# Miniprotein binders against a2bj90: the designs that were tried, part 183

Target 1, 235 residues: a2bj90
Amino acid sequence: MSRSARRKTSALNTVLRVVEVFASIQGEGPFTGTYSVFVRLAGCNLRCPFCDTRYAWSLEAGKPLGVEELVEEIARYEPSLVVITGGEPLLQRHPLNSLVEGLESLGLRVQLETNGILPAPARDEQLWRVYHVVSPKDVPVRVPGAKLHPSWVDYARATGRAWFKFLVANEQHVREVAEYVAKLGIPRSRVYIMPLTPEKLDMKELLELHSRIASLAVKWRLNFSPRLHLLVQLP
Short names: E, the ipSAE of ESMFold2; O, the ipSAE of OpenDDE; V2, 0.75 times the mean of E and O plus 0.25 times the DockQ between their complexes.

## First folded at step 21 (miniprotein)

Design TZ5 (at its last fold request DockQ between E and O 0.89; V2 from the best seeds 0.90)
Fold by OpenDDE base, look of step 21:
Structure TZ5 (fold): chain B 235 residues (1-235), chain A 99 residues (1-99)
Amino acid sequence: as target 1 above (235 residues)
Amino acid sequence: SEFLRIAKIYQRAAERAMRKGDYDKAVYYLYLVAELAEEKGDLELAIEYLEKAAEIAQRANLRELEALVYDLLARVYEALGDKEKAEEYRRKAEEIREG
């Protein structure tokens, strides 16, 4: 392989398309309440009808940022957690592994948010070492083209560093989640259900949905994920 | 009732989506209202919302969401005991997925 080919592969692995970087509280999943820096990556392999981040669907919606520059920017916030989200972060897998390596070298904890369509990290990827919250879009919300990649179940079993966060709107959805995770052999302790919240709800509507889904979580013996950032009016 | 409150949240969300031209979101939120109606056992109300969802999906050429609506129509008609309509909507959903 020529020196030019190695430099091109190295250069491709060092730039991310980033929509936004901001500090907030993790509002969702097992890390709820954690002071976090969010890195929203551009590009998504889905077109979920209920998506609240449609502006991140195109890769062109992101600016190119170097991994080193992004690590320095994140480190200035002194985060308790770095949350990598977006459309679908794993569309940028190669530079994302380089980002994770940089962040881990500083002793920062990293959590990935993914729709679980793309394969889970392999053992030789830096992504293998981080935490993952997988949000399937096939069950129960039936997003066209969504299918959970089976390797996420294997990754969860092998590492204990994955959780599954399902969007739900009704009790039938909660039932379907319970059946689905039982069939896949996913422990209930790793399963979260979260209310599917439309945009521009008032606080009364938002609380009504949270209350309903939390009650169903208790009934069905599943963990509940709030949308805490929406409840406390943070980004 | 709690049902009516939750259903009204998604209905209002669908109406907001229609006003913005977010037809995919409108179809999907009407679908969620129909699922709530089905859960309550109001199958006629479920059909009303699904027919409206199907009409929007057709006009907006949202074929995959149209098929999703037809799946639920088929299930609701089966629960009503109308096997003929249930099979009609299964076929319509299949035709979209095979085409």
Scores: ipSAE 0.908, ipTM 0.960, lowest interface PAE 0.5, mean pLDDT 95
Fold by ESMFold2, fold request of step 24:
Structure TZ5 (fold): chain B 235 residues (1-235), chain A 99 residues (1-99)
Amino acid sequence: as target 1 above (235 residues)
Amino acid sequence: SEFLRIAKIYQRAAERAMRKGDYDKAVYYLYLVAELAEEKGDLELAIEYLEKAAEIAQRANLRELEALVYDLLARVYEALGDKEKAEEYRRKAEEIREG
């Protein structure tokens, strides 16, 4: 098979439906503050009532992009971190693994954001080697249809490359998170609680929610995640 | 008080969601206000917000959110000592999930 034929076959199997690509600061979780390029993939397997990225729910919201083209676009930003988000990126698992391969071949660091319903990466997937921030939506926020796949806990134990981030609105939620992660054997050092933040808050409101949830994080000895990009008014 | 400030944030968010026609957001934010009221022991206030959330969910055909609202109503009525109402709402939630 010629080099041209191999490239044609690869291109036909490696298309992603992409909603947007943009540079910003990773505002959440363990990599908060990192200069990042965000790749928002189309499609989601949840309909969270509080979702602020509803425009990414449908696969039709994404434009088809070849993986090689996307790698080149991302590289031009010279990111310190590539954040793959969505919707739910794992709905496009096969071409996503190809994207990760391309990004890693250029030495770019990759972090995936997922709601954790679909299984964690297998050892033979390119996604096995990248960082993951898993945001379960069953506890404490009770999104219908949500359930964390148990393989994410196994993956986190095996690799040390997964963290768990929970939206919370009150102390009852924080208690539920603490009980949930203890039951699953997830160490507190891997757990973040983050304020559930409605759209269009003014700065005073935003700081009130941050202050409340940060105080609870200290009280319950859990890590706190800001929504830093909102505090500094970045996308 | 911190409770009042946080509750007002979600209450205003529910009002904004209603004005935009985002009824699922409105129901969910009212549910959060009710959880805050429950946390502070104001069970009557929690019921008030939950009944409003239930009415919105019914009119907007938000079946799964309606069941979620009924779950909390059942829990609040149980805490209030009204076992008949608690069982009624548990059954309503189950009926939605079965169908």
Scores: ipSAE 0.892, ipTM 0.949, lowest interface PAE 0.5, mean pLDDT 93
ESMFold2, look of step 21: ipSAE 0.886; ipTM 0.946
ESMFold2 (binder alone), look of step 21: mean pLDDT 87; pTM 0.854
ESMFold2, look of step 23: ipSAE 0.886; ipTM 0.943
ESMFold2 (binder alone), look of step 23: mean pLDDT 87; pTM 0.854
OpenDDE base, look of step 23: ipSAE 0.901; ipTM 0.957
ESMFold2, fold request of step 24: ipSAE 0.876, 0.882; ipTM 0.943, 0.944
ESMFold2 (binder alone), fold request of step 24: mean pLDDT 87, 87, 87; pTM 0.856, 0.856, 0.858
OpenDDE base, fold request of step 24: ipSAE 0.905, 0.908, 0.908; ipTM 0.959, 0.960, 0.960

Design TZ6 (at its last look DockQ between E and O 0.84; V2 from the best seeds 0.88)
Fold by ESMFold2, look of step 21:
Structure TZ6 (fold): chain B 235 residues (1-235), chain A 100 residues (1-100)
Amino acid sequence: as target 1 above (235 residues)
Amino acid sequence: DPEFLRIAKIYQRAAERARRKGDYDKAVYYLYLVAELALEKGDLELAIEYLEKAAEIAQRANLRELEALVYDLLARVYEALGDKEKAEEYRRKAEEIREG
């Protein structure tokens, strides 16, 4: 085969370690409310104490799936958005770029969720052209080992395809987010604050946290992200 | 009921649920959040109470990085109290854990 055909065959032979594929509503960030297929990739480079998807931390949690097979499975859902999440999806960067290529060849819109420790996409990666929601874990939540790679700010400026979403529990956290994004030059229009929600909250507790953080978002002139899927009891 | 008390109770109950399940890292972190709320409202005694409980759990469960995080906040609480010596003591405790 030619180098181009050989490259395509090799890329499509790549394997992703996948924990789950499911349809739901994107409940967070700028695409809230969109009918989506979620692809949860195995492996994470953090151990956030508040993580609600601990079952995805180990690469061993994922089953190997070929990229072509995964593209076909995703396409059968007829999604309006494909959300690639995890763990940390960028730990599987090479086959992830192959997946993105396949999804984009079918005209499917793709969004990546990342903790931003690994660098933003380079211009020659398929990931360059998709949407990204970056959730730093160093500020304000202070997860050990977390650090936002500065390339994400450059990427957001160059492309307009990245947003920054911060878990917050109180007003001091919101002040820290405001100071952090100002220092980095991230405009408020690209910043979301989202309530840090423990598992197994009842509806009254969920609404209380949402109400408080939404009020702070208005006060601090930042965008608010719900966790809509929790409010409507979807996965 | 002040709003901060209602929010604090949400995290306190979540910490207790986590502790009973053996999710000690969650328990420590949610108690840390209760203490941050207490500090935000100037209730330094309550902040210390929750942080000492968080430190005890972190020590028992060998959660060294979270223990250091708890000491960081204890240092901030004692700084707010004007107890410079205790603030420095807790900063050194956190540094000692991070070094090794």
Scores: ipSAE 0.889, ipTM 0.943, lowest interface PAE 0.5, mean pLDDT 93
Fold by OpenDDE base, look of step 21:
Structure TZ6 (fold): chain B 235 residues (1-235), chain A 100 residues (1-100)
Amino acid sequence: as target 1 above (235 residues)
Amino acid sequence: DPEFLRIAKIYQRAAERARRKGDYDKAVYYLYLVAELALEKGDLELAIEYLEKAAEIAQRANLRELEALVYDLLARVYEALGDKEKAEEYRRKAEEIREG
């Protein structure tokens, strides 16, 4: 076995803390409507008051899974996209790069969901090649301890493989997003606004929030992200 | 504004559900969002009412960072009312939490 083959096999023996793996439709951002396998990783560096996945905040909430086993599990679903999400996936950056290498070797497309607090991928990381949806928690939702790492703006400019998805609840939030992305030099074509939806809404309440934020997206010339999975009652 | 009242009521009901469950961080934050909507509509008195309720819950639950966030918005509301003295009081209260 060549030294290269031994390095590949040692990288595939890395372990991820995984909360859940499931197939669904990507409900949010630029890939909305795509048949996807979701990998929810454990651990988060934030405590967002509005978080709907609080069960993923602790690393101990995840089971240890080998990267090879996880690649085989994902491949059985024949996904059009693999979505890596969780608390914050980049807390497990090293084994996550090995997972991406495995998935790309099968020709699978990968999208990361991140809060953008940790640095963007470097050119030598496997993560450099995948798609990223960055959801900042500083603007406009002002989560304590949240700050967008500036390297995500540079990554977006260099690769064209990043989008920014902002949670919004009112028109002031939409204004703040428009001002913030203009200041950072983020093209509006890469910006999505998404309604901040409380848990346990009925369909009428859910549609009311979607309708309001979609109208504001048109008014402010921003892209709209639905929460499609909630609208169609998928996981 | 009928739309404002509908949206405000969604977040109010969400805050009350959170409070009843002991999710005080979520309750404070959803009351804060109602206050932002009230401010957007120019109902400054209603904004104060919701922020005072949010502050009380945050204090009782020792949610210091969210308490500071509530005080930041109270300062902005009092500034919009022309009460510079109260605006500065709430700025100082928020700063004291962040320096501590």
Scores: ipSAE 0.899, ipTM 0.954, lowest interface PAE 0.5, mean pLDDT 94
ESMFold2 (binder alone), look of step 21: mean pLDDT 87; pTM 0.848
ESMFold2, look of step 22: ipSAE 0.886; ipTM 0.944
ESMFold2 (binder alone), look of step 22: mean pLDDT 87; pTM 0.851
OpenDDE base, look of step 22: ipSAE 0.898; ipTM 0.953

Design TZ7 (at its last look DockQ between E and O 0.87; V2 from the best seeds 0.89)
Fold by ESMFold2, look of step 21:
Structure TZ7 (fold): chain B 235 residues (1-235), chain A 98 residues (1-98)
Amino acid sequence: as target 1 above (235 residues)
Amino acid sequence: SEFLRIAKIYQRAAERARRKGDYDKAVYYLYLVAELALEKGDLELAIEYLEKAAEIAQRANLRELEALVYDLLARVYEALGDKEKAEEYRRKAEEIKE
């Protein structure tokens, strides 16, 4: 069957477990400030102690939505960017590829957020063509079992469509990130450091963490990621 | 100082998490306070926070976090020059991971 027919047939016959769909701004990484629709998929292969979206850990937290219905719902927001996040979206890889196909057929720009444990997209996957922000959790934050799959580095080199974002709390963490990305051959231009931010901080505390990590980003010649949605009080 | 202000942010976050019953967050934020103390060379303060983190992790049966805390205790005792205690904590962490 043709690639067009295959894509349409897949979208009509597949289901995703979805926790929430909402409009906001992308507050993190290279697309910071973009009017976005967020699609939070259920299920995660990690239990990070600092996770701020624990309600998405269980696959059962998601409601089953058909991909065609979901594409239509997303399109109604008229987003500039569709951010697919979760839990870990790649746990639902097959129907996720169908969703991406539907969104791309409407000309919608898609960005995936992943912890990078599962392999990067293969060339024949629809996910190959979207943007990825990969947030490894083994270094420096030391979540067990969170080793980055090496295919993400190959994918980033081959496509130019992946960036690496690291939570950091101190300068030792930043040093560890710098050593880690150098060993993996990830160029600094693709690396973001972002403040590890507990919930319920007041604005002074938020600014203090942002200021410290931004200063370290300059010192270490890495890109800085804010958590802009927290600063402007959006979801 | 900046160190004290940042450490206090994580310290307060740990206390909020503990009171809410989010013990894994509490342990992790205390671990971060200890990392900051170690970075500034305040080894006794690092041990104080790590002992607090270890007690919470033990009581809440948080084995992986307990091992993480022992790994940092080993680093702190290495910095103190106490190689026996450093090795002891490395072994305790490994026993939990097996």
Scores: ipSAE 0.885, ipTM 0.944, lowest interface PAE 0.5, mean pLDDT 93
Fold by OpenDDE base, look of step 21:
Structure TZ7 (fold): chain B 235 residues (1-235), chain A 98 residues (1-98)
Amino acid sequence: as target 1 above (235 residues)
Amino acid sequence: SEFLRIAKIYQRAAERARRKGDYDKAVYYLYLVAELALEKGDLELAIEYLEKAAEIAQRANLRELEALVYDLLARVYEALGDKEKAEEYRRKAEEIKE
């Protein structure tokens, strides 16, 4: 491989397509309530009908940002957590590993949000060290083309740094989640169910969906994830 | 009932999506209303919503979502004891997946 090809591959590993960077509260999953900087990456390998971030589906929706510049921007917020989300962050795996390395060098905690279609981090990736919230789209919500990659179960078992957050709309969905995680050998303590909320709900509708799914979480002995940011009207 | 309130949330969301031209979202939220109808044991109401979902999916050429709707229609007709319609919708779903 020529010196030029190595330089081009190194340069490609230092730029991310970023839709937005903002500070808020983590509203979902095991880190709910944490003051966080969100990095929304561009591009997704799914087209979920219920997606509330459709503007992030195209890679072209993101601006190219250098990893170093992005680390400096994130650090200025003094976050308790950096949340990497988007469409699907793992579509930008190489520069994402460089971003994680930069953030960890500053002592920042990092959490990835992923749909779990792409393989889990390998032991030699910087991504191996961070927290992951995997949101499968095959069960129970049956998004076309969605399938959980089995390596996420292995990663969860090996590291204890993964949680699984399932979207649910009814009790049958909660049952399917309970059966699915039992079959895969995922501990219930690592499983969250979250209400599937349409856009532009009023607060009464939003609370009603939360209340129903929270009651089902207790009934089925699963953890509940709110959409706290929606409940408190934060981004 | 709690069911009717939740079903109405997704139904209203489907109608908003349809009016906006977000047909994929409209189909999917009607599908969720049908699943709620099934949870109540109202198989006829489930069929009504699934037929409406299928019509929108077909008109919008949303083949994968159309197949998802047909898979559920097949299960509903099987639960009703209508084996002929269950097989018809199973076949329609398979023809899209091939």
Scores: ipSAE 0.899, ipTM 0.954, lowest interface PAE 0.5, mean pLDDT 95
ESMFold2 (binder alone), look of step 21: mean pLDDT 86; pTM 0.839

## First folded at step 22 (miniprotein)

Design UB1 (at its last look DockQ between E and O 0.92; V2 from the best seeds 0.87)
Fold by OpenDDE base, look of step 22:
Structure UB1 (fold): chain B 235 residues (1-235), chain A 84 residues (1-84)
Amino acid sequence: as target 1 above (235 residues)
Amino acid sequence: SEEIIKRAEEAIREAQELLKEVIERAKKTGDDELQWLAKLAEIYLRAAARAFQKGDYDKAEFYLDLALQIIEEAKEMLEELKRK
């Protein structure tokens, strides 16, 4: 391969399609309450009917940003955590590894949000070092084409840097989660249940739904993920 | 198709009638859990109706199915409460 071909391939691995970058509080999962910069990447391999970020489904909805420029933009917020989310961030795996390398070089902690369909990071990827919150879409709510990749269970066991977050509406959903994680051998300490909230829910109903699902989390000995950003009216 | 849209609209109306009956029965029992299930079904059915009105039929179907599942759970609970 000519020096020119290597330069073109290196340049392709340094650009991300980004929908938005913003500072907020992490509202969900094990890092709830953390001051975070969110990087929402474009493109998704699913079309979840309940998705609140449908504008990120197309790769074309994102602007091309260089990794270096994006690292500098993120660093200006002085975040306690960088949350990489979107549609499905792992669709941009190559430039995403470069982004993680840049962020880690600044001493920034990184957390990825993924639907778990694509393979977990390999040991030679920069993504191996970061935290992952995997949100399966095959249980209890079943999205067509969703299946948790088995390597996420292995990654969770090997690293202790993965958690699994499940959307639930009622006790039957919580039971299905409990059975599913037991079958896969996922420790309950790594499992979060989160209320399935429709858009434009009023605050009273939102709070009651949180309370009911939190009570089920205690009953079923699972962790509870709020949607804290919705409760406190942040992005 | 217009026919699929019409069927979805009819299904939402039928679910609203079923929910109304469940809410009325739930109020008579005084059972908090049953009243919550009835309210939860209402939340999702409202989401279905809103999605339908926006032409988001995938979202409408998803929340309709979820509402119907919760309505059925509430009916089962109503039958159990009548046996006690």
Scores: ipSAE 0.849, ipTM 0.935, lowest interface PAE 0.5, mean pLDDT 93
Fold by ESMFold2, look of step 22:
Structure UB1 (fold): chain B 235 residues (1-235), chain A 84 residues (1-84)
Amino acid sequence: as target 1 above (235 residues)
Amino acid sequence: SEEIIKRAEEAIREAQELLKEVIERAKKTGDDELQWLAKLAEIYLRAAARAFQKGDYDKAEFYLDLALQIIEEAKEMLEELKRK
C-alpha cells in the first residue's frame, strides 16, 4: 500500500466513539477483583429497562478518539486488565479490532463485555484472541430484541475464551438459565449467575441478594458473579 | 396515553396491596424462603414504583412484571405449606 492509502486506511480504522475511560476494579464475572481500565464505547442495540449505563446508548454520546491516542491513555494506567464495554462494543467492530491489536502489542490483557446479539469474532479478527464475557438478555430477563447469536457457543467451544453471565432474581430464573445453557451445550464451568440489582438498594439489601444468589449458584453448581463494585462503591 | 398511565398506576397500587397480604402471611409461617420471596417482591415493586414516579415506564413495567411473578411464586408456596 502507498503511504497516502495507508494514511487514509489508518484514519478509518483508528477512531472509536468513546464515552469514558477510567480505572477501577472489574466487579463482575471471571475476572472479579482485577485492577482494570474500563473503556466504555458508545452505542447500544438494546434498551434494557434495568440498564445502569443508559448514557452510553446513543452513538452520539461518544467522543471520537484515535486508537493510537486511546492505547497511550490506557497504557499510562498500567492496568492488569483492559475491559472494553459500553453500550454494545461490537457495534464499532472494525475500529475495535484495531484497538485490540494495539493493546495486545503492548502485552495488555483484554476482556470484552457484550450482550451477544452480534456474531462472535471470526478467526482472522484480533478479537478472536481476547476474552469475552457474554451477557445474553433473552433469558431469563427477556429484553425485547435480545437474542444470543449461536456463533458465541461455537466460539466458546473452539477457544475456551468466552463465559456466559446471566442476571437472575430468584430460583425460577436460575432454573430457566440452567435449561437454556443445557439446550445450547454451554458447560456449567462457563456460566455465571449474577444478582439483578435495581438502583437505590441499601447495603443490607445488596448483601442479602448477593447471599441468596450465591447460595443458588452452589445449589445449581454454577459460578456466582457478584456486583463487587456496588458493594465497595467504585465506579 | 393518559389512560395507559392511569392503568399502570392502578396496577402498581394493586400489586402493593397484594404484596402487603403476602408479607403478612409469609411472616406468620416463619418460613425463611417464603419471607425472602416476599422481601424480594418488595424490592422489585419499590423499583417499579420509583421508575413510574420518574416517568420511566418501560423500567416500571419490567420491575412490576417481575414483582408480580415473585408474588405468585410466594402464593404457591403458601398453598404448599398449608398442606402440612
Scores: ipSAE 0.856, ipTM 0.933, lowest interface PAE 0.6, mean pLDDT 92
ESMFold2 (binder alone), look of step 22: mean pLDDT 84; pTM 0.798

Design UB10 (at its last look DockQ between E and O 0.95; V2 from the best seeds 0.86)
Fold by ESMFold2, look of step 22:
Structure UB10 (fold): chain B 235 residues (1-235), chain A 84 residues (1-84)
Amino acid sequence: as target 1 above (235 residues)
Amino acid sequence: SEEIRKRAEEAIREAQELLKEVIERAELNNDDELQWLAKLAEIYLRAAARAFQKGDYDKAEFYLDLALQIIEEAKEMLEELKRK
């Protein structure tokens, strides 16, 4: 087989454990409102008490899908953005890089969602070229074992392709985030605060919490992230 | 164990009583920020109670601790209002 054919054959044999693939609107962070296809990968290295996607914690929740088959499925949606999420997608780093290669070959824009415990992409990885929304869980919510890997700050400065998103409940949490990002040297323009929304809030409560956290974002000169998909009742 | 479950149930009930007092005093003071803190504590305490009833004690503890911190913030604000 030629070098090119061998590489294509290898990508077809790479397997990801996938919980779900679906079209929706990106509801959070810098790409809020974008028509997106979500790829939820199985497995997580955290057990956050507030997690709203607990069904993705176990690798057993995912079906094995070949990367080429997955690329074809995603492409049929004609997405403006492909959001790779999970669990923690970087637990499947090797086949994930193959997926990214396939998606980029079709000109598709890719965003990864990560808790930032595993290192940022190296320059020779396909993941180096995609966008990343990093959601640290050590501050303010203090999930055990959730230390942000310092390479994410270096990656953000080197590439401009990473943002940091924090769940907050109140002003004390926002103060903790502000101190944390200042200590790490993360520019405010790369920081989003997002309301910590427990399940079963009615629409009035959702709107009130959004409004209050948005006001805090203005007060503290940080970006605000909604949870838009909850407000418009999309997955 | 059963002892830990009973202590968690008691902690939630105690927080509910504290919140009831804060809500009443917030209404008497008619202070917008104080009323929001009381509402916010109610949101998270309700989440804690719901998680407890489902047996999700880690989630219950998380939201209970958060609710209690907000209740304490509201009590500090009530003390400040007395000084005014």
Scores: ipSAE 0.833, ipTM 0.916, lowest interface PAE 0.7, mean pLDDT 91
Fold by OpenDDE base, look of step 22:
Structure UB10 (fold): chain B 235 residues (1-235), chain A 84 residues (1-84)
Amino acid sequence: as target 1 above (235 residues)
Amino acid sequence: SEEIRKRAEEAIREAQELLKEVIERAELNNDDELQWLAKLAEIYLRAAARAFQKGDYDKAEFYLDLALQIIEEAKEMLEELKRK
C-alpha cells in the first residue's frame, strides 16, 4: 500500500459523525447517578418504533468531528464517565476505537451503549477495555432485524464489563427476560430491566410505572434500571 | 393510504371500547393489580393514538399491539376473579 493510501485510511479512522455532546447524569443502567458527558453518534442499524432519539438514525444527522478535537471537548467537562451512545455507536467502530484510546490516555472511564446486534469487541480493540451496556431489541419487545450477537455473552463472561438492559411493560415481559437470560447463560447480576416509557407521560404515571417495574425486578431477582433523567428532568 | 389510516383509526376505537369495559369491571372488583393493568393499557393506547395523529403508523401499531396484549391479560384476570 502506498504512503498516500495509508494516510487516507488513517484520516478515515480519526473522524466521527456526532449528533451532540452534552453533560448530564447517567440515568440508566449500572452507572445511574454518575456525572457523565454523553457523546451521541449518528447512524443506527435499527428503526425501533419506541425510539426517543430518531434524529440520530441517519449518519447525515451527525457532524464530522476529529477524534482529537472531540477528546479535548469531552475533557473540558471533567466527567466522571464518558457515555458513548447514539443510534448505534458500533457502526463507527474504527474511529470509535481511536476515541476510546484518546479518552483512556487521559484516565477517563468510558461506557458504551449498544443494541448488541454487531459483534462484541475483540481483544485487540481499544473497545475491549471499556464498559458496555447492551440493550437487546429481540426480547421481550421484538424489533425486526434485532438479534443479540452471541459474542456479547462471551465478552460479558470473559471481562465482567458488560450488562444487559431490557425494556419491559409488565410481568409477562419480565418472565420472558428471565427465561431468555437463563437460556443464554447470562447471570442475573448482569441483567437490568427498565420501564418501557412512551413519550409525554405525566410524572404520576411515570413514577407508578417505575414502582411497578422495580417491584417486579425484586420479585424476579433482577436489577432495576430507572430512567432517572426523566424523573429529575435532565437531558 | 387513506384506507390504512381508516383501519388503524377503527382498531384504536375498538381498543378504546375494550379498555372501557375493562376499566368499568376493574372498578367494580376493587383489585389493585387489575386496576394497574387497566391504567397501563390506557397509557399505551394514548401513546398509540398520539402516534396515529402524528402519522407515525409504526409507533401507533407498536403501542396498539402492546395495549391489546395488556387488555387481554386484564380480561383473563377478570375471568379468574369471577371463578373465585
Scores: ipSAE 0.826, ipTM 0.922, lowest interface PAE 0.6, mean pLDDT 93
ESMFold2 (binder alone), look of step 22: mean pLDDT 81; pTM 0.760

